# VHH binders against WD repeat-containing protein 54 (Wdr54): the designs that were tried, part 26

Target 1, 334 residues: WD repeat-containing protein 54 (Wdr54), of Mus musculus (Mouse) (q9r0d8)
Amino acid sequence: MFRRERSIPLRSSAAALSNNLSVLQLPARDLTHFGVVHGPSAQLLSAAPEGVPLAQRQLHVKEGAGVSPPLITQVHWCVLPFRVLLVLTSHRGIQMYESDGSVMVYWHALDSGDASSVQAMFARGIAASVHFICVGTCSGRVLVFDIPAKGPNIVLSEELAGHQTPITDIATERAQGQDGVADMVTADDSGVLCVWRSGPEFTLLTRIPGFGVPCPSVQLWQGIVAAGYGNGQVRLYDASTGALHVQISAHARTISALDLAPEVGKLLSAAEDTFVHIWKLNRNPESGSIEVEHCHGECISDTQVCGARFCDPLGSSFAVTGYDLAEILRFGTV
Short names: E, the ipSAE of ESMFold2; O, the ipSAE of OpenDDE; V2, 0.75 times the mean of E and O plus 0.25 times the DockQ between their complexes.

## First folded at step 15 (VHH; framework vhh_enristomig)

Design p1 (from n5 with H56Y S105E; at its last look DockQ between E and O 0.86; V2 from the best seeds 0.00; counts 0 for: grease 24.7 > 24.2)
Fold by ESMFold2, look of step 15:
Structure p1 (fold): chain B 334 residues (1-334), chain A 119 residues (1-119)
Amino acid sequence: as target 1 above (334 residues)
Amino acid sequence: EVQLLESGGGEVQPGGSLRLSCAASGFTFSSYEISWYRQAPGKQREWVSTIRSGGYTNYAESVKGRFTISRDNAKNTLYLQMSSLRAEDTAVYYCARYSDYWSLEMDHWGQGTLVTVKP
């Protein structure tokens, strides 16, 4: 049983954006970093048992003189084998920062070809795979950046085609180094999912067609694609075949966040219907079928949830952001 | 110049106890989060315990209940009290510092002190 804990005050509120909570777990320090977007700024906070917050920092989108800063769509800590970068997407493009947000190490501007489409241009969807950072765009292309172990020599190494509508989310899972093993999934506003293997050239392994509903959030766990949809459904697909195994009417409104505690096989879903649910995923060892069990439901009164993430590897705590809410809500097991 | 100097290592029988010390100099010790790490021969360095500037402590599961981290800010010294020692605790023990809450890596390490739990 989860109980509400002391919340973390925000300087501003959380914007009404799906996946509007990023977390970096530091279990050896019993410390968690949080990132929350509002407008052209992201608030970064550290929380621990003895204080919430222990530290905070505001990250503003960098722009040239006389140019108003663009709205941020997401922030995300990308954990790579040799470094951690804080990545920010916006209506202007991508900026990558040192993990503390203090120094920008790279930027990539999205070009506008049509003045009427300038405000519709954006990047969205951020994940790390091996030494790559992958970022979605409004065209449905996914940009792949090759990240060096040290220094600023980041390069755009590949653009992935597979989507025809804006990317909503990207999720990755560490592969075991075997050929043909999927380690990345991408989702879009039409509900199409693409499953990839990362490498010197990324390989599209599986395309899962949409059904007319956006897919704001995805996760990949042990060959299972978990997808959260604009109609409140959670669907579980086999990553290698694309076959639908489980369909859950989990929420009454758009799912705005999915998160995973991979060591224990727990999935968190959160939606605009004010609910957060925690599910346990498993495969039947006899049949190979994907199974799911509901573990916990939390109703957060009068709150359109826009972000939710586990705060520890065992799924014993989670945090929630809501539209126009001036705090990060926290919940932990007793 | 930041310095961290470990001492107190030695040989001990299984079930025995040792207290390690880490003398700090060249910085305001009381303001920093300090940790113990250890490295057994042929293995990766592993985290053991951490103490924050305000006194909050945390431990690796393998040592919880057997090891106690503490600090004496007046003496600029970090301690690790080890009890109920086992053969798998044999390692070189290091103290190390985080520069702030945002740092993901230690910025200074001690030279290490060897702890050997006799077979």
Scores: ipSAE 0.601, ipTM 0.782, lowest interface PAE 1.2, mean pLDDT 89
Fold by OpenDDE, look of step 15:
Structure p1 (fold): chain B 334 residues (1-334), chain A 119 residues (1-119)
Amino acid sequence: as target 1 above (334 residues)
Amino acid sequence: EVQLLESGGGEVQPGGSLRLSCAASGFTFSSYEISWYRQAPGKQREWVSTIRSGGYTNYAESVKGRFTISRDNAKNTLYLQMSSLRAEDTAVYYCARYSDYWSLEMDHWGQGTLVTVKP
């Protein structure tokens, strides 16, 4: 059973964005880092147990020729085997920082700053795989950045074309070394899912058609794609074949966030309907069928939940952000 | 110059106890979070325990209930009291300092002290 724990105060209200919360767990230090999008800025928080804030930092988008400050669309800690980077996406570009947000090590502009560009540009969807960071764009392209072990020599290595609508979310899973295994899934505003294999070059393995509903959040786990949609449905697909295994009417409104505790196969779903649910995913070893069990439901009263993340590897705690909420809500098992 | 120097290692029988020390110099010891790590032969270095400046402590699951981390700020010394030692506790033990609450890695390490648990 989950209980509400002490909240972490924010300097400002969270933005009304899907997946506006990132969590970096530091078990060795018994610390948790939180990243929250506030619109023109992202707030980083280092918190001790029981929700005690220890440190905070504000990040802003690099100033350009624009009249108004660009909005941040996402903040995410990319954990690579050899390096952790903090990535910010915005309407202007992509910023990569050292993990503490102190030093920007890379900047990618989405446009040339040409005032003649009528179409607003933005990036959204951030994930890491092996030595790559993948970032989605409004054009449906996925930018693949090669990340060195040290230094700022980050290179755009690939641009993936699989989507025709804006990328909404990207999820990755560590490659199990088997040929044909999915390493990454990308989602877009039309609900299309693309499953990719990592390698010297990313290859498209499967394209799962949308059904006219945006997919704001996606996860990848042991060959299963978990997709959260604007109509409140959670769908589980086979990553290799694209077959639909399970469809759940999980929420009454758009799902704003999915998160996964991969070690235990727990899925967290959050939506604008004020609910957060935890699900247990099971793959039947005999039949290969996928089963979903509802484990917990939490109602965040009068709150449109925007971000939700597990705060430990066992999925025994999670954090939530809400629209116009100036705090990170915390829940933990008793 | 920042220095961390471990001591107290040695051979001990299973079930025995040992107390490690880490002498710190060259910085304001009381202001820093300090941790113990260990590295067994052929294995990766693993986190053992941490103590914050305020005295908060944390332990790896493998050592909970058996190990106790403490600090004496007046002596600029970190301690690790180990009890109920097991063969799997055999390792070189290191003390290390974190620079701040954002750091993912320690900025300073000791040279380590060897603990051998054998019959």
Scores: ipSAE 0.663, ipTM 0.850, lowest interface PAE 0.7, mean pLDDT 93
ESMFold2 (binder alone), look of step 15: mean pLDDT 82; pTM 0.824

Design p2 (from p1 with Y32N; at its last look DockQ between E and O 0.66; V2 from the best seeds 0.62)
Fold by OpenDDE, look of step 15:
Structure p2 (fold): chain B 334 residues (1-334), chain A 119 residues (1-119)
Amino acid sequence: as target 1 above (334 residues)
Amino acid sequence: EVQLLESGGGEVQPGGSLRLSCAASGFTFSSNEISWYRQAPGKQREWVSTIRSGGYTNYAESVKGRFTISRDNAKNTLYLQMSSLRAEDTAVYYCARYSDYWSLEMDHWGQGTLVTVKP
């Protein structure tokens, strides 16, 4: 049974954004890093297991010619086999930092700086795969950045075209080296899902049609695409065929975050309806069918949950951010 | 220059006790998280214990209840009190530091001190 633990205080309230929380687990140090979007800034926190803050850092979007400070849309630690980078997306562009946020190693501007462009540009959806970082854009394109082992020589290697509406979220799974296995899934505001395979070039494997509802959050696990939608549904798809296996009315409002504990096959869902649920995903070894079991439900009173992440590999703890909440809520099993 | 120097290693009988020291220089010792590691012959280096600036301590399960990590900030020295030593505790013991709470890896290691537990 999960219990509420000591919360981590924030300097400011969390922004009303889906997936506004990132968690980097550092088991070797018995630390957890948290990244929270506050709007024009992102707050990084290093915390002890008991929720005691040990260090904090605030990041801002690089100053541009704009009248108002650009808003951050997402912060995410990209864990690559050889490097960890902190990535910030905003209405201005994409910033990549060293893992501690101390040094910006790369900047990508979304706009040519032409003040005449009335169209608001933004990026969101961040994931890492092998030596790539993929970032979604408002145009529906996914930017693929080749990440070197060291240094700032990051290059835009590809632009993936699979979506016609803004990207909402990107999820990746470690490549198993098998032909036809999905490595990445992308989602957009129309609910379309694209499944990709990584390689010298990313290839589109499957396109799953939307049904007129945004998909704010998506996860990929062992050939299963888990998608959270604006209508509160969680859907599980076969990543290879795009077939719908399971549909759950998980929430009463838009799902704002999905997270996965891949080692144990647990899925975390959070929504604006104040609920956080933990689900267990199973693939029937005999039939190959996908099953989902409800494990836990938590109600966060009067809180529109915006971000939710597991805080350990076993899925025995999780953290939550809420709209206008100046703290990270923590829950753990006894 | 940041330096860590381990001492106190030696031979001890099973059930015996030994106290290791790690002398630190070249940085503000009191602000850093410092850890003990050990490497037995033919084995991988393993984490033993950690102490943070605020006094937080943590131990590997294999040494919990037997080892005690402590620090003297005035002396810039880290200690590992080892008791109830076992043959499996035989290893080169290293002290290492993290530069800050954001660091993913230790940035400095000592040369190590050998602990041998023999009947």
Scores: ipSAE 0.735, ipTM 0.883, lowest interface PAE 0.6, mean pLDDT 93
Fold by ESMFold2, look of step 15:
Structure p2 (fold): chain B 334 residues (1-334), chain A 119 residues (1-119)
Amino acid sequence: as target 1 above (334 residues)
Amino acid sequence: EVQLLESGGGEVQPGGSLRLSCAASGFTFSSNEISWYRQAPGKQREWVSTIRSGGYTNYAESVKGRFTISRDNAKNTLYLQMSSLRAEDTAVYYCARYSDYWSLEMDHWGQGTLVTVKP
């Protein structure tokens, strides 16, 4: 099915952080843009099937009053109807760039009451819905930024309450804003999930209680919440009711990434247990029950996977990053 | 001044063939990535095929196996050989250029050439 392809070298090892790989797919150009967190910096790469980077750039956290360089938590391409912004989160705050990372268009500083606690304060979790960019914080609040079609007039338009522990991840899908249709899910360190509808005011539709285990990574697909947990479970919930349909003992250790290929209904899970698994999601049309089929397992020898993403819309390729791994590994269908 | 001029469009029978040309000027043609796009009546413009300076090619799934992109650097000309044409291929075809590898969209477009596949 999948086989290993030529890897892409990194300047240094990827950071040991969940969700530390981001991808912008450019299938018309047969290119993929990669974003990888290295701790105090992030590396952007543009690469083709040949595997050699065609372009690269380095991003850094904005300098501030702290005495040490703060760490980056995530980098992510936010695709909006009118523009694409590259968003970087850190212990200092939120930096938004034009899609190529060359120009910073917006900066939002997080409050710090004590300079010695700067590294405990952080933003984490990045997703775009309609013309909004949503970013999680360590308090459990989600910041909603209203993004103009052009220019720098980005504003913080809303703060969402629903979580009591740090946000781990945010995922969205294109629900077109229909009433009652969920288009965003947020997750936290206690395993609580909140399901939202985007709009002029965001509406909390469903709250799914945790069970004592963090949820580092989450995805939303056709009314299915896919959640990856610190104990290696993948759980599939109905987004409208919050009901648990499927529980999979998918990994032996913390799930560090989930990704979707939404056109084909494939879910990727990756964990510190060195495995990446590909799953096929469906609903039974008669009962509405969520079904899952295991499609592929890939062992990344002696590598704790920390990031994994599909590289094309059909789920025919994926890429991984790992702790102590100074390359992006790529896999494609034969 | 960058210029791209398409030609070779016309009417063909189903299953027929055409070769489109795109004459380029005002930039170093041999060093550039160039693509074909098409736009059917009432639809959005869609990507068809791309060729890079090193000769690497790629195609949209809907045309793979039927269309071939090529270039003649001595003549500064991009080609699209179209075979096994179908009604869905009826469109205005454009050649276009990307400014660099980070770009999400083309920075120059030709005027287009119409391809019509008869019923």
Scores: ipSAE 0.470, ipTM 0.748, lowest interface PAE 1.5, mean pLDDT 88
ESMFold2 (binder alone), look of step 15: mean pLDDT 80; pTM 0.798

Design p3 (from n5 with S105E; at its last fold request DockQ between E and O 0.80; V2 from the best seeds 0.67)
Fold by ESMFold2, look of step 15:
Structure p3 (fold): chain B 334 residues (1-334), chain A 119 residues (1-119)
Amino acid sequence: as target 1 above (334 residues)
Amino acid sequence: EVQLLESGGGEVQPGGSLRLSCAASGFTFSSYEISWYRQAPGKQREWVSTIRSGGHTNYAESVKGRFTISRDNAKNTLYLQMSSLRAEDTAVYYCARYSDYWSLEMDHWGQGTLVTVKP
């Protein structure tokens, strides 16, 4: 059982974007960093179980004089084996910062073609895999950046093809030392999913066709692709074959966020229907079939959920952002 | 200028107790989160316990229930009370400071004090 805890005030409300809550969990310090986007700015907050924010910071994308400030699409902490970078995506492209947002270490402008408001160039979808940071684009290409252990020598090492509509989300999982094991999934506005293995050259393992609705949010856990769709369905696919195992009518409206607590196999789904649900994922040990169990449902009164994330690896607490809501709501187990 | 000086280490029998101290100088001690770390021979340094400027504490699972971290802001001193000591607690113990809430790494370390739990 979860109970509402003290919320964290935001300086401005969350933008109406799917996946608009990012976390960096710091369990040794009993501390969580939160990131929330509103227009051209991102608010970063550091908070503890006491519920009062201990620190906060606002990032704003700086532009030259006379240039319209870009809208931010996502902010995300990318945890690599040897460093943590805060990555910001926008209509200008990609900016990478030290983990506290204080110093930009790298930037990548999207193609110099017609990047106007009508043409709507943007980056969206951020994940780290091994020593790579992967970022989606509006064309459906995924940019792969090779991140050195130290220093600023970040390079664009690969562009992945597989999608023909804008990338919505990217999720990764550590799959060390196993041939043919998927460690990344990408999703797009048509509902297509691509399942990859990271490496010096990324390998497309399988492509899961869409069915006429967008897929705003995905997760990958132990060979299970969990996908949340614009019609409120959650679908669970086998990552190696692309086979659909489970289809859940989880929500009445668009799923805006999925998150995973990997140590316990819990999946969180959140939607514009004001609900957050927590599911337990597992595989039948005899058949290998993917199974799901409903664990918890939470109604967030008067709130169209924009983002939701677990705040610890065991899934003992989660946080929620909502459209036009000037606080991060928090829930924890008793 | 920032200094962290550990003391209180020594030899002790299994099941015994020790109290470590960390004297701080060169900064506003009460404003900083301070931790204890330890390093056993041939092993990497590991986190033991942390105390926040406001007094909130956290412990590694291996020491929970046996060790107590505390601070005396008037004396600029961090403490680690160790009880029910085991052979695996043998290590050099360091105190260390985070620069702020955003930092992922310690910015200052003490020289360490050796704790030996005899087999």
Scores: ipSAE 0.583, ipTM 0.811, lowest interface PAE 1.4, mean pLDDT 89
Fold by OpenDDE, fold request of step 17:
Structure p3 (fold): chain B 334 residues (1-334), chain A 119 residues (1-119)
Amino acid sequence: as target 1 above (334 residues)
Amino acid sequence: EVQLLESGGGEVQPGGSLRLSCAASGFTFSSYEISWYRQAPGKQREWVSTIRSGGHTNYAESVKGRFTISRDNAKNTLYLQMSSLRAEDTAVYYCARYSDYWSLEMDHWGQGTLVTVKP
């Protein structure tokens, strides 16, 4: 059974954004890094396993000629095989930092082609695949950046066109070296899901139609697409066929975050309804059937959960952020 | 100049004990997190143990209960007490320093000391 553990204090509260929590586990150092967005700033925290804060940093969007500081939409550590980068998306563009947030190594401005279009440009959805970082945009495009092992020589390699509405989330699965397997899924505000294969050129493998409900969070695990929707449903799709296998009324309000513990096949879901659930995913290798089991449910009183992440590989602990909450809540199995 | 120098390696029988030392110089030893790593022949370097500036310790599962990391700040020395040694513990042992709590990599390494567990 999960118990509430010591919370980590924040200097500022968490913004009401989906997927508003990034976690970088450093088991060799017995440390965990946390990233949380609030308005024009991102808070980075280094904490000991028991929730003791050890260090804190704040990141800001690069100041442009604009009157108001741009809002940050997401912060996320991208773990590549050879490098870790901290990526920050905003209404202005995309910033990539060294893992500690000390040095900006790359900047991408979102160009509003027409100076006159009052339409707020933004980026959202961040994931890493092989040596690429993928970032979603408000236009539905996914920007693919080629990341070198060292240095600032990051290049925009591709723009993926699979969506017509703003990207909400991107998830990747580490390719266990199997050629031809889908390793990325993208989601948008209309609920459309696209399954991709990464490579020198990204290839769209499967498009799953939406049903008019936003998909704020998505995960990919062993050919299973887990999608969380605005109506509180969690759906499990076969990534190869796009077929719906499981539909769960998991929450009473919009799902704000999904996370996966890939080693054990556990799925974490969190929503604005104050609930967090842990599910176990199963793929029957013989039948190909997808099954899900409910493992745990937690109610976080008076908290609209906006971010949730596992804090260990076994899925035995997780952390959450809440709207207007100036702390990261922690839960663990005793 | 920052220096880390390991010593105490040697041959020991299975079940035996050995104490490694890492002498640090060129920096304020007491302020830094220091770790032990090891690399067996033909294998990747692996983390063994860490001790923070505040004295908090952590161990790899493979050595937990058998190894003890400690530090003497007055002597600027890191220790690894190894007990119940196994053949699998045969490796070159390195001490390494982390620059801060944000760093993903150690900024300084020792030259290593060889530990051989042989019947």
Scores: ipSAE 0.715, ipTM 0.881, lowest interface PAE 0.6, mean pLDDT 94
ESMFold2 (binder alone), look of step 15: mean pLDDT 82; pTM 0.828
OpenDDE, look of step 15: ipSAE 0.695; ipTM 0.864
ESMFold2, fold request of step 17: ipSAE 0.423, 0.535, 0.418; ipTM 0.747, 0.796, 0.717
ESMFold2 (binder alone), fold request of step 17: mean pLDDT 82, 82, 82; pTM 0.828, 0.828, 0.828
OpenDDE, fold request of step 17: ipSAE 0.708, 0.712; ipTM 0.873, 0.879

Design p4 (from p3 with R97A; at its last look DockQ between E and O 0.63; V2 from the best seeds 0.54)
Fold by ESMFold2, look of step 15:
Structure p4 (fold): chain B 334 residues (1-334), chain A 119 residues (1-119)
Amino acid sequence: as target 1 above (334 residues)
Amino acid sequence: EVQLLESGGGEVQPGGSLRLSCAASGFTFSSYEISWYRQAPGKQREWVSTIRSGGHTNYAESVKGRFTISRDNAKNTLYLQMSSLRAEDTAVYYCAAYSDYWSLEMDHWGQGTLVTVKP
């Protein structure tokens, strides 16, 4: 059983954006770092079970004197083998910071040609694979940055084509085997999924067609693609073949967040229907078929969920952000 | 000079007990989160236990119920009381400190003290 724990106050509310809660777990310190965006600001909070916040920082995106600050779309901690970078996306591009948000080490501006007169320009979708950071864009292109072990000599090494609509989310998994193993999935507003293998040159392994609804959130775990859709479905695909194994009518409204506790194979789904559900993912050892069990359902009273994340590696706690909610809600076992 | 100096290591029989100490100097000990780590031959350093400046403690699952971390801020000393020792507890034990809540890396490390649990 989960129960509500002490909340973390925000200086403002969370913006009504899918995936609007980022987490960096520090289990050896019994700490969690949280990131939440609203307008031109991102709020970073460090919290422990005793009380919150123990530390806080605000990032504010400003361009030049007299220029209106761009809206932030996402903030995310990218954990790489040799460093951790905090990555911020906005309507003007990508900024990368040291993990505490104190020093910007790199930035990349998006081209804002005449497309801005008919469409909003933005970056969205952030994930790390090996020593790469991948960021989605509104055009459907995915930018791949090669990250050095130290220093600011970051290079845009590749642009991936596979989507024709804005990227919604990117998820990665550490490769557990031989060449050809999928370690990244990208999703877009049309519901198309692309499954990739990262490397010196990224390889598109599988393209899964959409079925008429957007896919705001994805996860990848042990060759399983978990996708959350605008119609409230969760779908589980085999990453190698793209075959649909499981289709769950999990929510009554748009899924706004998926998260994974990879050590225990738990998947969290959260939606605008005010529910958070926790699922256990497995493969049948005999058939290899993907299986799912429902573990927990939590109604977050009067909350249109914007983000939800596990706060520990065992999936024993999670946190939730919501539209007009001036706090991060926390839930834990026992 | 910032210094962390471990002591109390030695050889012990299975099931035995030891108390490790870590003497700290050159910084404000009472404001730091302090941890014990250990490293067995040929393996990565492994987190053992942490005590926060406010007294909250946390333990790795492998030592929970057997080890107790404590601190004496008046003496600038960190302790690890180890009991029910097993062969897998054989390692060099280090004390280490974090300077703030944002840090991902320890700011200060000790030299280590060897604990050997005879097979």
Scores: ipSAE 0.397, ipTM 0.690, lowest interface PAE 1.9, mean pLDDT 87
Fold by OpenDDE, look of step 15:
Structure p4 (fold): chain B 334 residues (1-334), chain A 119 residues (1-119)
Amino acid sequence: as target 1 above (334 residues)
Amino acid sequence: EVQLLESGGGEVQPGGSLRLSCAASGFTFSSYEISWYRQAPGKQREWVSTIRSGGHTNYAESVKGRFTISRDNAKNTLYLQMSSLRAEDTAVYYCAAYSDYWSLEMDHWGQGTLVTVKP
């Protein structure tokens, strides 16, 4: 049974954005890092267990010629085998920092080639795979950055075209090296999902059609795509074929965040309906069918949940952010 | 020169107790969080316990209730009191120091001290 634990105070309220929370688990240091989007800024928190804040930093989008400070759309720690980077996406571009946010190592400006197009540019959807960081854009393109082991020599290596609407989320699975397995899934505002294989170049494996509902959050786990939609549904798809395995009416409102504890096959879903749910995913070894079991439900009273992340590999704890909430809520198993 | 020197390791029977020490020099000990790690043969190094600069302590689940971490800032020494030792506690124990809560890597490591729990 999960219980509410000590919350971590924030300097400001969390932005009303899907997936506005990033968590970097550092069990080897007995630390957890939290990143929360606050509009023009992102707050980074290093916390000890029990919710004790140890350090904090605030990041801002690089100042441009704009009249108003650009808004951050997402903050995410990208854990690569050889390096951890903190990535911020915004209406201006993509910023990559050292893991502590102290040094910006890379900047990518979202150039609207046409000075005349007043269309607000933004990036969102951040994931890491092997030595790549993938970032979604409002145009539906996914930018693939080649990340060196050291230094600032980050290079835009590819632009993936699979979506016609803005990318909402990107998820990757740590490649256990099996040939033909999906490495990345991308989602967009139309609910389309694209499954990709990593390699010298990313290749589109499967395109899963949308059904007219945005997919704000997506996860990839053992050949299964878990997708959270604006209508409150969680759908599990076969990553290779695109076949729908399971559809769950998980929430009454838009799902704002999905997270996965991959080692134990737990899925976290959070939505604007104030609920956070934990689901157990099981694959039947005999039939290959996927089963979903509801494990836990938590109601965050009067709170539109915007972000939710597991805080440990076993999925025994999770953190939640809510709209206009100036704290990170924490829950853990007794 | 920064130095962490572990001591107190040895052989002990299951259920026994042992106290490890880590003597620190060459840096402002009181400003650092200090941790114990252990590495069993053939296994990866694992976190055991941490004491923060403010005195807050935490433990790995596997040692919780059995081990106690403490520090003496005046002596620049870290301690690990181990009780109810088990065979699975057999490992080289390392002390490590961090000055930055944002750092992903430890600033300083000791050479380790061997703890062997056997009948």
Scores: ipSAE 0.627, ipTM 0.828, lowest interface PAE 0.7, mean pLDDT 92
ESMFold2 (binder alone), look of step 15: mean pLDDT 80; pTM 0.804

